Miniprotein binders against b1l550. Designs and how they scored, part 33

Target 1, 279 residues: b1l550
Amino acid sequence: MRLPEELLERARDIHSEAPSHRIKLDRVGSFGLKVPVEFKGFLLLAEADVWVSLPEGRRGVDLSRQVEAIYELSNPPKDPFSLCREAAISLLEKLNYADSSGVSIRFDAPLQDGESLKYYGVEISSIASDEIINKIRVEILGMTACPCTAELIRAYKSSEIAATHTQRSLGILEVSTKAEHPDPDKLASIIERAMSSPLRTYTKRPDEGGLVIRSLSNARLAEDVVREMIHLFLEEFGHLPEDTHILAAVRSMESVHMHDIYAERSFSLDEIRKEISSH

## First folded at step 19 (miniprotein)

Design ya25
Fold by ESMFold2, last read:
Structure ya25 (fold): chain B 279 residues (1-279), chain A 99 residues (1-99)
Amino acid sequence: as target 1 above (279 residues)
Amino acid sequence: SEEELERLADEFRELAERLGYDEIEVTREGDRFTIEAERNGVRIRIEVEVNGKEIRITVTIEKDGRRIRFMYVITDPEKLEKYLEEIERIIKMFLEERR
């Protein structure tokens, strides 16, 4: 059943009224939307959040307008990065009482893994006001091998025993910039190259042996994984605006301990350049 | 190169023309140019700077006293056309009537 459209003339517009408490709100919107996106030939259902600011003199946000706007832009499915940036700007233009808007989109990005697939986590956002700030967070699992234990075992038996503990480690790069979102595949590649070895969906015994040997030959402290991420990031993305902010981190689920190891560094491009130049 | 800069300027002029802008001003200074135009109360300013293989594009859109500014720093020339299409779609949003 559909109610008569003529009722719109008789009903109060609750959203446009003043609230009983005149308090500005920073984020009012719809969270947990499912939107279709196209990424490298894959059609995915991504999770999206949309919001706008609400001035102290306005009671509510036109929430159906927000949902309609992002779905309009997502049909037909398109690149999630373009969708994110365009939706944030569209919300700000269409809801002219807001002084800021925001969109977040989350999905698993597919990667080729030999003859199979694996994936990495992506969350992007765009916050629009008088300028737009674009953020991308990439998370991918890799393998790390402990160099300290490897050296103790080597010293005990010369170099006869090539052994150490290995574990899954979660690498994280988060970039906040005025420029367009960085390429997520390049960020994921930086993280994987900083690790001792990538993870595989599956492998056969000879290839598995090679993977393990690679990890042992590239044993690396969590601290040095983060440092390598930063080095590789600067090589690839040093051209971004100088106020671009980066967080590089690794959380290593140490196989021989009841707890994890965590290493992190956040910086702006301007800050890290000054730091490196001082050595 | 000078030829590449002129090609880029023509692309942005054509972009503005496709959106219905008639009074398009182009200002050039070395490896930088600026496109300025106004239509139906929507003013645009597109600043482009070319440094080697790097193309920096800054877009400012102003309508009804609201201003938004966003940018691209393009190092992969294969992505240029996609971002030009995105810029065109964004400006078009401001030219369409509100519902």
Scores: ipSAE 0.722, ipTM 0.903, lowest interface PAE 1.3, mean pLDDT 89
Fold by OpenDDE base, fold request of step 20:
Structure ya25 (fold): chain B 279 residues (1-279), chain A 99 residues (1-99)
Amino acid sequence: as target 1 above (279 residues)
Amino acid sequence: SEEELERLADEFRELAERLGYDEIEVTREGDRFTIEAERNGVRIRIEVEVNGKEIRITVTIEKDGRRIRFMYVITDPEKLEKYLEEIERIIKMFLEERR
């Protein structure tokens, strides 16, 4: 049932009233929205969060306008990166009392694996004020083989290919930049190439054997994986602004322990270039 | 190249014209150009710098005393058209009257 328009005209605008306490809020919005996006020819249902800041003199935010802003831009479905940037800007324009806005979008990205599909996790955001900052987080599983155990077994049996424990490892690249969001498939590829081997959705016996042998022949510590991710990232994305911030991380689900091994490095492009050039 | 910079300047001028800007100022300085225009209190500034295969685009929009700035760094020419369309949509949002 829709209220008669005459009754709506008599209602006070509660959102525009002065609050009981004059305090600015950093984020007010709607979390857990579902929005359609188009990615690499797939129509996906993504999760989205939208928010704006609230000045100290205003009681509430026009939440319906926030939801309207992102859905207007998502029909027809479009690229999630463009949607994220456009929606953040639209929120700031439509809600002109806000000094900042933000949008976050989360989805699983399809990745071709032979005749099948695998996937990686994507979380993007855009934060708008006087400037716009774009952030992307990519997460993908790979396989690591331990070089320490391999060396112990080599010393014991003198084998050409030393056996070692293997495990799934989660690789993470997070990039924050004033530029547009970097290509997610390239980020996922960097993570996979930094691992001992990729994971496969399906394996035939010859393929499985080859995958394991490759992993054993390319044994890497979690620390090695992070350093390799950084190296490969600099080769692909060294053109980004110098103030671009990166997090490279790995969480290895170690098969010989009940706990995980974690390694990370946070850096800006200018900082890491200075570090590498000093050696 | 100088020819590439001129082509880019023409494309961004045409973008501003499609958006209904009538007074478009184009300033060229070495490996960069700037487009400035105003329509109905919405001022735009587009700065484009070409460094080899890299194109850096900085867009500034001013409306009602507020400024918003965003940037693209393009290394693949095939992405240029996509981002031009995005920039056009963004500027159009500011030209629309607030409901």
Scores: ipSAE 0.799, ipTM 0.929, lowest interface PAE 0.6, mean pLDDT 92
Fold by OpenDDE base, last read:
Structure ya25 (fold): chain B 279 residues (1-279), chain A 99 residues (1-99)
Amino acid sequence: as target 1 above (279 residues)
Amino acid sequence: SEEELERLADEFRELAERLGYDEIEVTREGDRFTIEAERNGVRIRIEVEVNGKEIRITVTIEKDGRRIRFMYVITDPEKLEKYLEEIERIIKMFLEERR
């Protein structure tokens, strides 16, 4: 039942009233929205969160306007990165009582693998205030081969190709920058190139054998993977602002253990450049 | 690089013109230019710096005493058009009267 619009004119604007307690809130919004996005020719249904800050003198946020803002910008479907930035700004403009706004969007990005698809995880955000900060987190699975076990087996059996344990490893690059979101495919590529080998959605027997041999020939510790990700990141994205913050991490689901091996480095571009230049 | 900077300056001027700005000030300083314009209390400042293949665009929008700044760092020329369109859409949002 739709209430008569005439009744709405008589209703108090509860959101504009003074709160019982004059306390600022950092985030008030709608979480778990589904928004259409276009990415690499795919139409995807992404998950989105939208929010604004609430000043101490205002009881509530106009949540309907937040939802309208992102859906207006999502029709027609557009690039999720543009949507994220535009929506964050739109929220701040439409809800002018807020000193900050934010949008987060999550989706699985398709990645071509021969005639099939693989994917990587994407989580992006844009936080708007007097400046806009863009964040992207890319997660992609690859394969690592252990160099330590390979060396032990080589020493034991004197084989040309040392067997070793292989496992799936989750590589993570998280970038927070005042620039636009870094290219997600480039980030995913950096992670894959930092591992022993990429994963394949399907393999034929010769291809599978070749994949494993390549992995064995490029055995890497979790630590090696993180260092390689950082190295490759600097080559591709060293042009980003110096205050750009990066998390490079890997979670190796070690096939011989019940636990995972984890390695990470958090840094700014300025910090890591100083570190590398000191060598 | 100078021809590229001039082309970029023209593109951003045209962007401001399409948005209905009539008083557009363009200042050139070396490998950078600044576009400043005001319309209906919406002031825009676009700073563009060209360093080789890198284009750094900083957009500042001022409305009702609020400032919003955002940045692009473009190394792929194919992305420039996309981001110009985005910037245009963003500025347009501020030029629209709040309903």
Scores: ipSAE 0.813, ipTM 0.932, lowest interface PAE 0.6, mean pLDDT 92
Fold by OpenDDE base, fold request of step 20:
Structure ya25 (fold): chain B 279 residues (1-279), chain A 99 residues (1-99)
Amino acid sequence: as target 1 above (279 residues)
Amino acid sequence: SEEELERLADEFRELAERLGYDEIEVTREGDRFTIEAERNGVRIRIEVEVNGKEIRITVTIEKDGRRIRFMYVITDPEKLEKYLEEIERIIKMFLEERR
């Protein structure tokens, strides 16, 4: 049963009323929306959050307009990065009482691995006010081999290739910039190249042996991985604005412990350039 | 190159023309140009700077006393067309009447 439209003329506009307490809210919106996006020829169902700020003098936000804004832009499906930026701007324009808006989109990105697929996690956001800030977080699993145990075993057995413990490690790059979102595949590649080896969806026996040997020969601490990620990031993305903020992190799921090893560095491009130049 | 900057200026002028802007001002200063135009109370300013293979685009839109600014930093020329289309769509959103 649809209520008669004539009832709208008789009903108070609750959203435009004065609130009981004149307090600004930072974010009011719809969380856990599902939106179609196109990424590298794949049609994906992404999770999205949309919000705006609410001024102190307004009781509520027109939530339906927020939902309409992102779905209008999602048909036909487009790349999630353009959708994120366009939707954040659209929200601010449509809900003109807001001083800021935001969109967040989360999905698993497919990555080709021979004749199969692997994946990495993507979370993007765009926050609009007088300026737009774009944020991307990429997470991908790789493999690390411990150099400390390798050195101990080498000393004990005098072998050229020392056995060591290996584990899955989660690499994380988070970038916040006034530029457009950095390329997610490039970010994922930086993380994989910073580890001892990438993961494979499947391996044939000769390939598996080679992968493990390469990992053992390229043993890295969690600290080494983070430093390598930063180095590779600067080579690829050093052209971004100097106020661009980066988080580089790794979580190593250590195979000899019940706990994980974690390492991180947060920095701006300006800060890290000064640090490297001082050494 | 100077030729690249001129081509970019023409592309952005054409973009403004497609959006129905009649009075388009183009100012060139060295390795940068600025396009300014106004239509129906929607003012746009597009600043483009070319530094080698890097193209920096800064778009400012003003409507009803509000301003929004966003930026692109392009190193791959193949992405330029995509971002031009995005900028065009964004400006169109402001030119549309608020429902």
Scores: ipSAE 0.813, ipTM 0.932, lowest interface PAE 0.6, mean pLDDT 92
Fold by ESMFold2, fold request of step 20:
Structure ya25 (fold): chain B 279 residues (1-279), chain A 99 residues (1-99)
Amino acid sequence: as target 1 above (279 residues)
Amino acid sequence: SEEELERLADEFRELAERLGYDEIEVTREGDRFTIEAERNGVRIRIEVEVNGKEIRITVTIEKDGRRIRFMYVITDPEKLEKYLEEIERIIKMFLEERR
């Protein structure tokens, strides 16, 4: 069923009216959209949120225009980072009553894993106003081995290859910057290299043994995993604008406890450089 | 290098020309340049600085009293063309008639 277009000239444009209560809204949008993206040759169905600000003098947002904006840019499917940045700018241009817009896109990023694949989590956002701020969050699982228990077992038996408990740990890097989104594979690599060992989808027996030995040989406190992530991040991304903000974190699913361990540090590039140079 | 900077400035001038800008002002100072142009009420300013292998690009677009500014810090030269195409698509959004 389709209603006649001529009704538009007779009906009120509710959205452009002033509201009864003149209160500005910070975010009005459509959340949980499914958009196609292309990432490293894969077609993925990503989850997206879009929004704009709404001034006190405008009653509503043209919600169909918001949804249309991102879908027009996503067809045919393209790189999710370009989509995110372009959509945020498009929203601000098309909905000119807003003073800011935002887009977030979430997907599982495939990684080559020997002869198989694994995945890590990616969430990107772009928030546009008089400038654009791009944010990327990468989450990837790795293996950690507890150095405290390893030392206790070493002292008990004087073993050169000490046993300890190992567990999955979730590493997190979140970067907010005026520059384009950092490469998610580089962020994931930084997290994995900071861990005791990466996780694999599957391994052949000799490789499985090597993975376990690597983890035990690289026992690390969650605190030191975070410190190593920061060190590696600065080596790779120290060129970003000085006001770039980073969160580095680890949530370790301790195999011998009913609860997790969490460590976190937030900093800007100019802040951390001053901290390091003061020693 | 000066040769690299001049080629890059030519690429951005050609980008503006493809978008229909015809009064393009190019200003150079050492290892940086600025492109400025205006067409149909859409003013663009593209500032580019080359420092070794690093290319910093800042784009400012003004239309109807609104200003938006975004940037790239390119360390992988293979991505330069991708971002130039993205910049062109973004500026084109502002040149199209709003509905």
Scores: ipSAE 0.738, ipTM 0.906, lowest interface PAE 1.3, mean pLDDT 89

Design ya25
Fold by OpenDDE base, last read:
Structure ya25 (fold): chain B 279 residues (1-279), chain A 99 residues (1-99)
Amino acid sequence: as target 1 above (279 residues)
Amino acid sequence: SEEELERLADEFRELAERLGYDEIEVTREGDRFTIEAERNGVRIRIEVEVNGKEIRITVTIEKDGRRIRFMYVITDPEKLEKYLEEIERIIKMFLEERR
């Protein structure tokens, strides 16, 4: 049942009123929207959050305009990265009382694995003010083999290929930059290459054996994984602005313990370059 | 190459022309060029720097006393067209009257 439009003309514009307390808010918006996006030929339903800042002199945000802004840009479905940037800018332009805007989009990215699919997690954001900052977080599972246990078993049994405990490990790369969002497939590839082996959705018996042997032959500590991720990241993305901030992390779901092993490094590109050059 | 920089400058000039900008000023300084134009109170500044295979694009849009700046760093030439289209869409949003 639609209320008669005539009633709307008599209603106060509550959002434009002065607030009871003159306090600026950092984020006001709609969270948990579902928006269609196109990624690598797949049509995906992504989750999105949209927000703007609210000045001290305004009671509320026009939330309908925020929702309209992102859905207008989502039809037809487009690349989620372009959508994120364009929507953040659109929000700031349409809601001109705001000094900042933001968009966050979350989805599982398909990744080809032979004749099947695997996936990795993507969370992107764009925050617009006088400048735009783009953030991407990529998470993908891999496999690690413990070199410490392998060395113990090797010493005991004198085997060329020592058995060791293996586990799934979650690798994380988070990048915040004034440039466009870095390529998510490249980020996922860096994480996988930094581990003992990638995971496979399916394996034939010979392939499964080969995967495990490769992992055992490339045993890595959680610390090794993070360092390798940073190294590979610098090779691929060293061209980004120097003030680009990176978080490289791994969470190893250790198969011999009830707890996980976690390692991380946070850095800017200028900081890490200075560190490496000093050795 | 100098020829590549000139081609890029022409592409960005054409972009501004398609958006209905008149009196487009193109300034070239070494491996950089800047395009400046104004239409209906929407001022755009596009700075492009070429360093080898890397193209850095900085776009500044000014409207109603506000400035928005965003940047692209392109290492794959195939992405250039995509980002040109994005820049065009973004500028167009500012040229449209607020509903």
Scores: ipSAE 0.816, ipTM 0.933, lowest interface PAE 0.6, mean pLDDT 92
Fold by ESMFold2, look of step 19:
Structure ya25 (fold): chain B 279 residues (1-279), chain A 99 residues (1-99)
Amino acid sequence: as target 1 above (279 residues)
Amino acid sequence: SEEELERLADEFRELAERLGYDEIEVTREGDRFTIEAERNGVRIRIEVEVNGKEIRITVTIEKDGRRIRFMYVITDPEKLEKYLEEIERIIKMFLEERR
């Protein structure tokens, strides 16, 4: 049943009233929306959150306008990065009482792996006020081989064992910048190249053996994986604004331990350049 | 090249013209140009700076006393057209009647 439109003339607009307690709110929105996106020819179902700030003098936010804003922009499906930036700006323009708006979009990005696919995690956001801050987080699994155990085994008396433990490690790059979102494939590539070896969806035994041997020849501490990620990031993205903020991290699911190892460094582009130039 | 920079400036002028701006001021200084225009209370300023392969675009939109500024730092020329289309869509949002 659709209610008569003439009721709008008589009904109170609850949202535009002043609240009984005049307290501003930082985020009021709709979370867990499903939106279609197009990424490298793939049609993906992404999860999105949208919100705006609410001033102390306004009782509620027009939630239907928020939802309409992102869905109108997601039809037809398009690039999730453009969608994220455009939706954040659209929210701020359409809900002119808000001082800021935000959009987050999460999806698994497909990546070619021989005749098959693998994936990595992507979460992007755009926060709009008088300026726009764009954030991207990329997470991809790789393989690491422990150099400490490798050295101990090599030093073992009369050892004929060329071995160390290998494990999955989750590499993380998170970038916050005033420029457009960095290319997620490039971020994923940086992470994989910093690891001992990439992971594959499948291999035949001879290829699997080669992969493991390669990882042993590139044994790396989690700390050094993070350092290498930073080095490679600076080569690829050193052009970004100086106040761009980066987090580089590795969570290693150590095969010989009941717990994970974690290494992390956060920095601004300006900060890390000064640090490097002082050596 | 200077010819390529002029072509880029023409693209932004045409973008503003497609959006209905008819008093478009373009100023150029070396590898930098600025486009300014105003229509129906929506003022835009597009600053473009070219440094080697890098193109920096800063867009400022003002409407109803609010100012929004965003930027792109383009190192892959294949992405330029995509971002021009995005900029055009964003400015169009501000020119449309708010409902």
Scores: ipSAE 0.745, ipTM 0.907, lowest interface PAE 1.2, mean pLDDT 89
Fold by ESMFold2, last read:
Structure ya25 (fold): chain B 279 residues (1-279), chain A 99 residues (1-99)
Amino acid sequence: as target 1 above (279 residues)
Amino acid sequence: SEEELERLADEFRELAERLGYDEIEVTREGDRFTIEAERNGVRIRIEVEVNGKEIRITVTIEKDGRRIRFMYVITDPEKLEKYLEEIERIIKMFLEERR
């Protein structure tokens, strides 16, 4: 049943009234929307959140306008990074009472893996006010090989044994910047290159042997991986604004333990350059 | 560099013209140019700086007392056209009447 549209002229606009309790709200929005996006020729179903701030003098947010803003921009499906930035700005334009807006988009990104595909996790956001802050988080699994156990086994009486424990490790790069979102494939590549070896969707026996040998030849502590990620990040993205903030982290699912180990470093580009130049 | 800067300025001038801006002021200072224009209460300022292969673009849009500023730092020339199209779509949002 559709109600007569002329009723809109007679009904009170509840959302534009002042609330009984004049308290501003930081995030009011719609969460868990499913939006189509196009990434490298793939049509993906992403999860999105949209929100705006609500000033103390306004009772409610026009929630249908929020949802409309992102869905209008998502048809036809397009690049999720452009969608994220454009939707955040569109929310501020459409909802002029808000001081800020935000959009986040999450999806699994396909990545070539020989003649097959693998994937990595991507979450992006854009938060708009008088400036726009763009954030991207990339998570990808790799393999690490423990150098401490490798050295102990090498030193053992039967030093002919080349062995250590290997495990999946989750590498994380998170970047917050005033510039456009960094390319997620480049972030994923940085993480993989910092690991002992990449993971593969599948391997045949000769390739599997090569992968294991590669990992043993590149044995790395979680701390080493984080430091290498930072080094590679600076080489690729040192051009970003100085106040760009980065978190580099590794969560290693140690094959010989019941628990994970974790290493991280957060920094701004300005901060890390000063730190490096002092040595 | 001088010819590259002039080509970029022409691209942004054409962008503003496609959006219906008539009075487009372009100023150049060394490796940097600024485009300023106003139409129907929507003022834009686009600042472009070229430093080697790096192109830095800062866009400021002002409408109804609200100002929004966003930027791009482009090191891959293949991305330039994509971001110009994005900038054009964003400015167009402000030129359209609110619904």
Scores: ipSAE 0.753, ipTM 0.910, lowest interface PAE 1.2, mean pLDDT 90
Fold by OpenDDE base, look of step 19:
Structure ya25 (fold): chain B 279 residues (1-279), chain A 99 residues (1-99)
Amino acid sequence: as target 1 above (279 residues)
Amino acid sequence: SEEELERLADEFRELAERLGYDEIEVTREGDRFTIEAERNGVRIRIEVEVNGKEIRITVTIEKDGRRIRFMYVITDPEKLEKYLEEIERIIKMFLEERR
């Protein structure tokens, strides 16, 4: 049943009314929208959050306009990066009472692994105000081998390749920049290269053996992984603005402990360059 | 690099022209050029800086007393067309009347 449109003319616009308390809100929006995106030849259904700020003098946000803004831009489906940037700007333009807007898009990105697929997690965000800040978070699983146990076993049995425990580790790169979102595949590659070895969706016996041998020969602490991620990031993305902020982190699901090992570094490109140059 | 900068300036001028801007001011300063134009109260400023293989594009849009600035740093020339199209779409959103 659709109410007669004539009733809308008689109804107060609740959203435009003054609130009982004149307090600005930072984010008001719709969370958990599903939007189609095109990524690397795949049509994906991504989750999206859209929001704007609400001034102190306005009771509510026009939520329908927010939803319309992102869906207008999502048809036909486009790359999620352009969608994110354009939607954030569109929200700010359409909802002229807002001084800021934001869009977040989340999906699992396909990554080719032989004849199969693996994946990494992606969260893309754009925050618009006087300036636009683009944020990307990439998470991918890899494998780490413990160098400490390896050294103990080496000392005990005098083997060139020492046995050690291995575990899955989650690598995280989060980049916030005034530039466009950096390439997520490159970020995922950095994380994988920073670990002892990548994971495989499937392995043949010779390949599995090789994977394990590679991990053992490249044993790394969680701390080593983070440092390597930073190093590789600087090589690939050193051209980004100096005020670009990075979080590099790893969560190692240690196989010998009931808990995880976590390491992180937060930095700006300017900060880390100064740090490295001082050594 | 100079020929490239001139080509870029022409591309951005053409972009502004396609968007219906008639008074386009192009200022060149070394490895940088700036395009400024105004149409129907929508002012655009596009700054392009070329540093080797890196192209930095800064777009500023002003409408109704609001300013929005966004930036691209292009290292792959193949991405330039994509971002030009994006910039065009973004500016077009501001030129459209708010329903």
Scores: ipSAE 0.807, ipTM 0.927, lowest interface PAE 0.6, mean pLDDT 92
Fold by OpenDDE base, fold request of step 20:
Order: structure tokens, then C-alpha cells, then sequence
Structure ya25 (fold): chain B 279 residues (1-279), chain A 99 residues (1-99)
């Protein structure tokens, strides 16, 4: 049912009215939108949030214009990173009363694993005001082997290859920068390389043995994983602006405990360089 | 590096010309250049710095008394074309009349 257009002439624009309480809002928008994106030759259905600020003198946001803005840019489907940046800017331009805008997009990124696929989690955002800040969070599962248990077993049995407990571990890299979003595949690779071994979607018998031996030969604490992620990140992304903020974290789902082990470090590129140079 | 900077300056000038900017000012300072232009009240400033294999692009757009600034740091030359296209699309959004 469409109401007659003539009703628009008779109806007050509720959104443009003065509110009863003159208070600025930081974010008003639509959350949980589904938008098509193209990533590495895959068409994916991503989840998106769009928002703008609302000045104290305006009752409401034109939510329909926000939704239109992102869908106009998503047809045809494009790279989610470009979509995120363009949509944030478009929102700010179209909704002129706003002093800031933001877009968040979440999806699972495909990763080739032999003849099969793995995946990693991606959450990106772009916040626009006088400047644009881009954020990316990458999460990928890997495997860790405990060096402490390995040392205990080695001491007990005098074996060349000590058995140890292994577990799935979630590695996290979050980057906030004034530059464009860092490459997600590079971030995922850093996380996998920082762990004892990657996970495999499928294994043949020779591959299973090799994967386990690799893990045992490269046993790492959760603390080691985080430090290695930071080290590898600095090598790959040291060219980013010095005010770039990073969170490196790991959550190890320890196989000998009912609880997880967690380790993290938050830092700016400037701060971490000063720390490393002091040693 | 000087030949590369000149090529980049030409590419960004051509981008501004395609967008319908007629009076394009290009200022070169060492390993940097700045492009400034205005069309229909939309002012653009593009600053490009080349440091070895790294290209830093800073875009500033001014319209109706508002300024928006965003940046790219490119180490992979294959991404340059993609980001040039993105910058062009972004500037076009400002040149379009708000319906």
C-alpha cells in the first residue's frame, strides 16, 4: 500500500522538528543490514551497520537515506573495503546536518586450503568527520602446542620428540589507522605464522602426521604467539602512520583445561618502536 | 623516483581534468607534489609523497564550509589504479547536486 504523495504536503516533517530535549546523539542508524560484496572472486553476503551523528536541534535522522546510500554503492557488488570508505563519506555528504558518520561491515573471508577452503573473520569500519579513520579486525583459528608440557615430558622420558597437549587458538589483529584498511590476507597470514601450525580443513594420513610434528617442533606459549604477531606486523606494516593503533591478541582453547588462556597487547606504532629501541 | 613522481603528477592531473576541473594548480616540492583545483564550490587538494616504493596520497575535499581528509599508503603498485578509481568516485559524489 502506497499512501498518496499529496499527504506529504499535509504531514509535518517529524525528523526536522526541534526535539523536546536538545541533546546531541553520537550514533543513529540502521544495524544488521545485509549487503552483497565481492572479495577474491567470491560474492559474499556481508552484515553492515550504518550511522550518523544527530545534532541537538534535530528530532530524528533520515534513516531511509542511510539505507539507500549503502545499497546504491553496493550495486554492482564491490570490494568491501572500498564500499566501507565510500559509504561512510557518502553518508556524511548526503546527511549534511551530521558532523560524523560511520559504516561497519562483517563477513567471513575465504582462504584457500589445498583443494578446500578455510576462512577467517573480518570486521571493518570507517568513521568519517573532518578526517577518516579506518579499522580492521581479523580473527583466524590456528593450532598451538605447549612448550612447558613438552619440556616436562622430555625430562621424564628423554625422547627426541616430546609429546605435548595441542589446542585450537584464536588469533586476533585489530588495526585502526588514517590510512586505508590493511590487507586482510596479510593480517591472517601473520596470525597463522605466529602460531605453532595452521589448521587444515582436511588432512590425508601423511599430512596429519606432518601437521602434528610441525606443531610439536614449534611449540609456543600464548605470550609467544602475541609477541610473534607484533614482530611480524612491524615487518609487514611498519610503513603505516605512527599514530596507527594495534591490538594483538590470542585466545587459546587449552585442551587440558575447561577455561581459555588469553594474552593481548594494545599499542601505537610510535609507542612500540620506542619500546623496542630501548632494548 | 623523479620520473615516477612526474608520472603520478600527470595521472592525478588527468583525474582532475576528467572530473571537469579547468584550473588545476600543481606545486612540486622535492619528493612531493600538491594538486589544487576548484569546481562549482567543490575544492580538492591532493598531496602525493613518494618515499622509495611507498606512495602516500592525502586527499582533502572542501564543500559548503566542510572539509573531509582521507589517506592512502601504497606499497603495492597494483593497488594504485584501484585507489585512483576510488578517489575519482568519491570526488564525483561531492560534485553531484544533493537531491
Amino acid sequence: as target 1 above (279 residues)
Amino acid sequence: SEEELERLADEFRELAERLGYDEIEVTREGDRFTIEAERNGVRIRIEVEVNGKEIRITVTIEKDGRRIRFMYVITDPEKLEKYLEEIERIIKMFLEERR
Scores: ipSAE 0.812, ipTM 0.932, lowest interface PAE 0.6, mean pLDDT 92

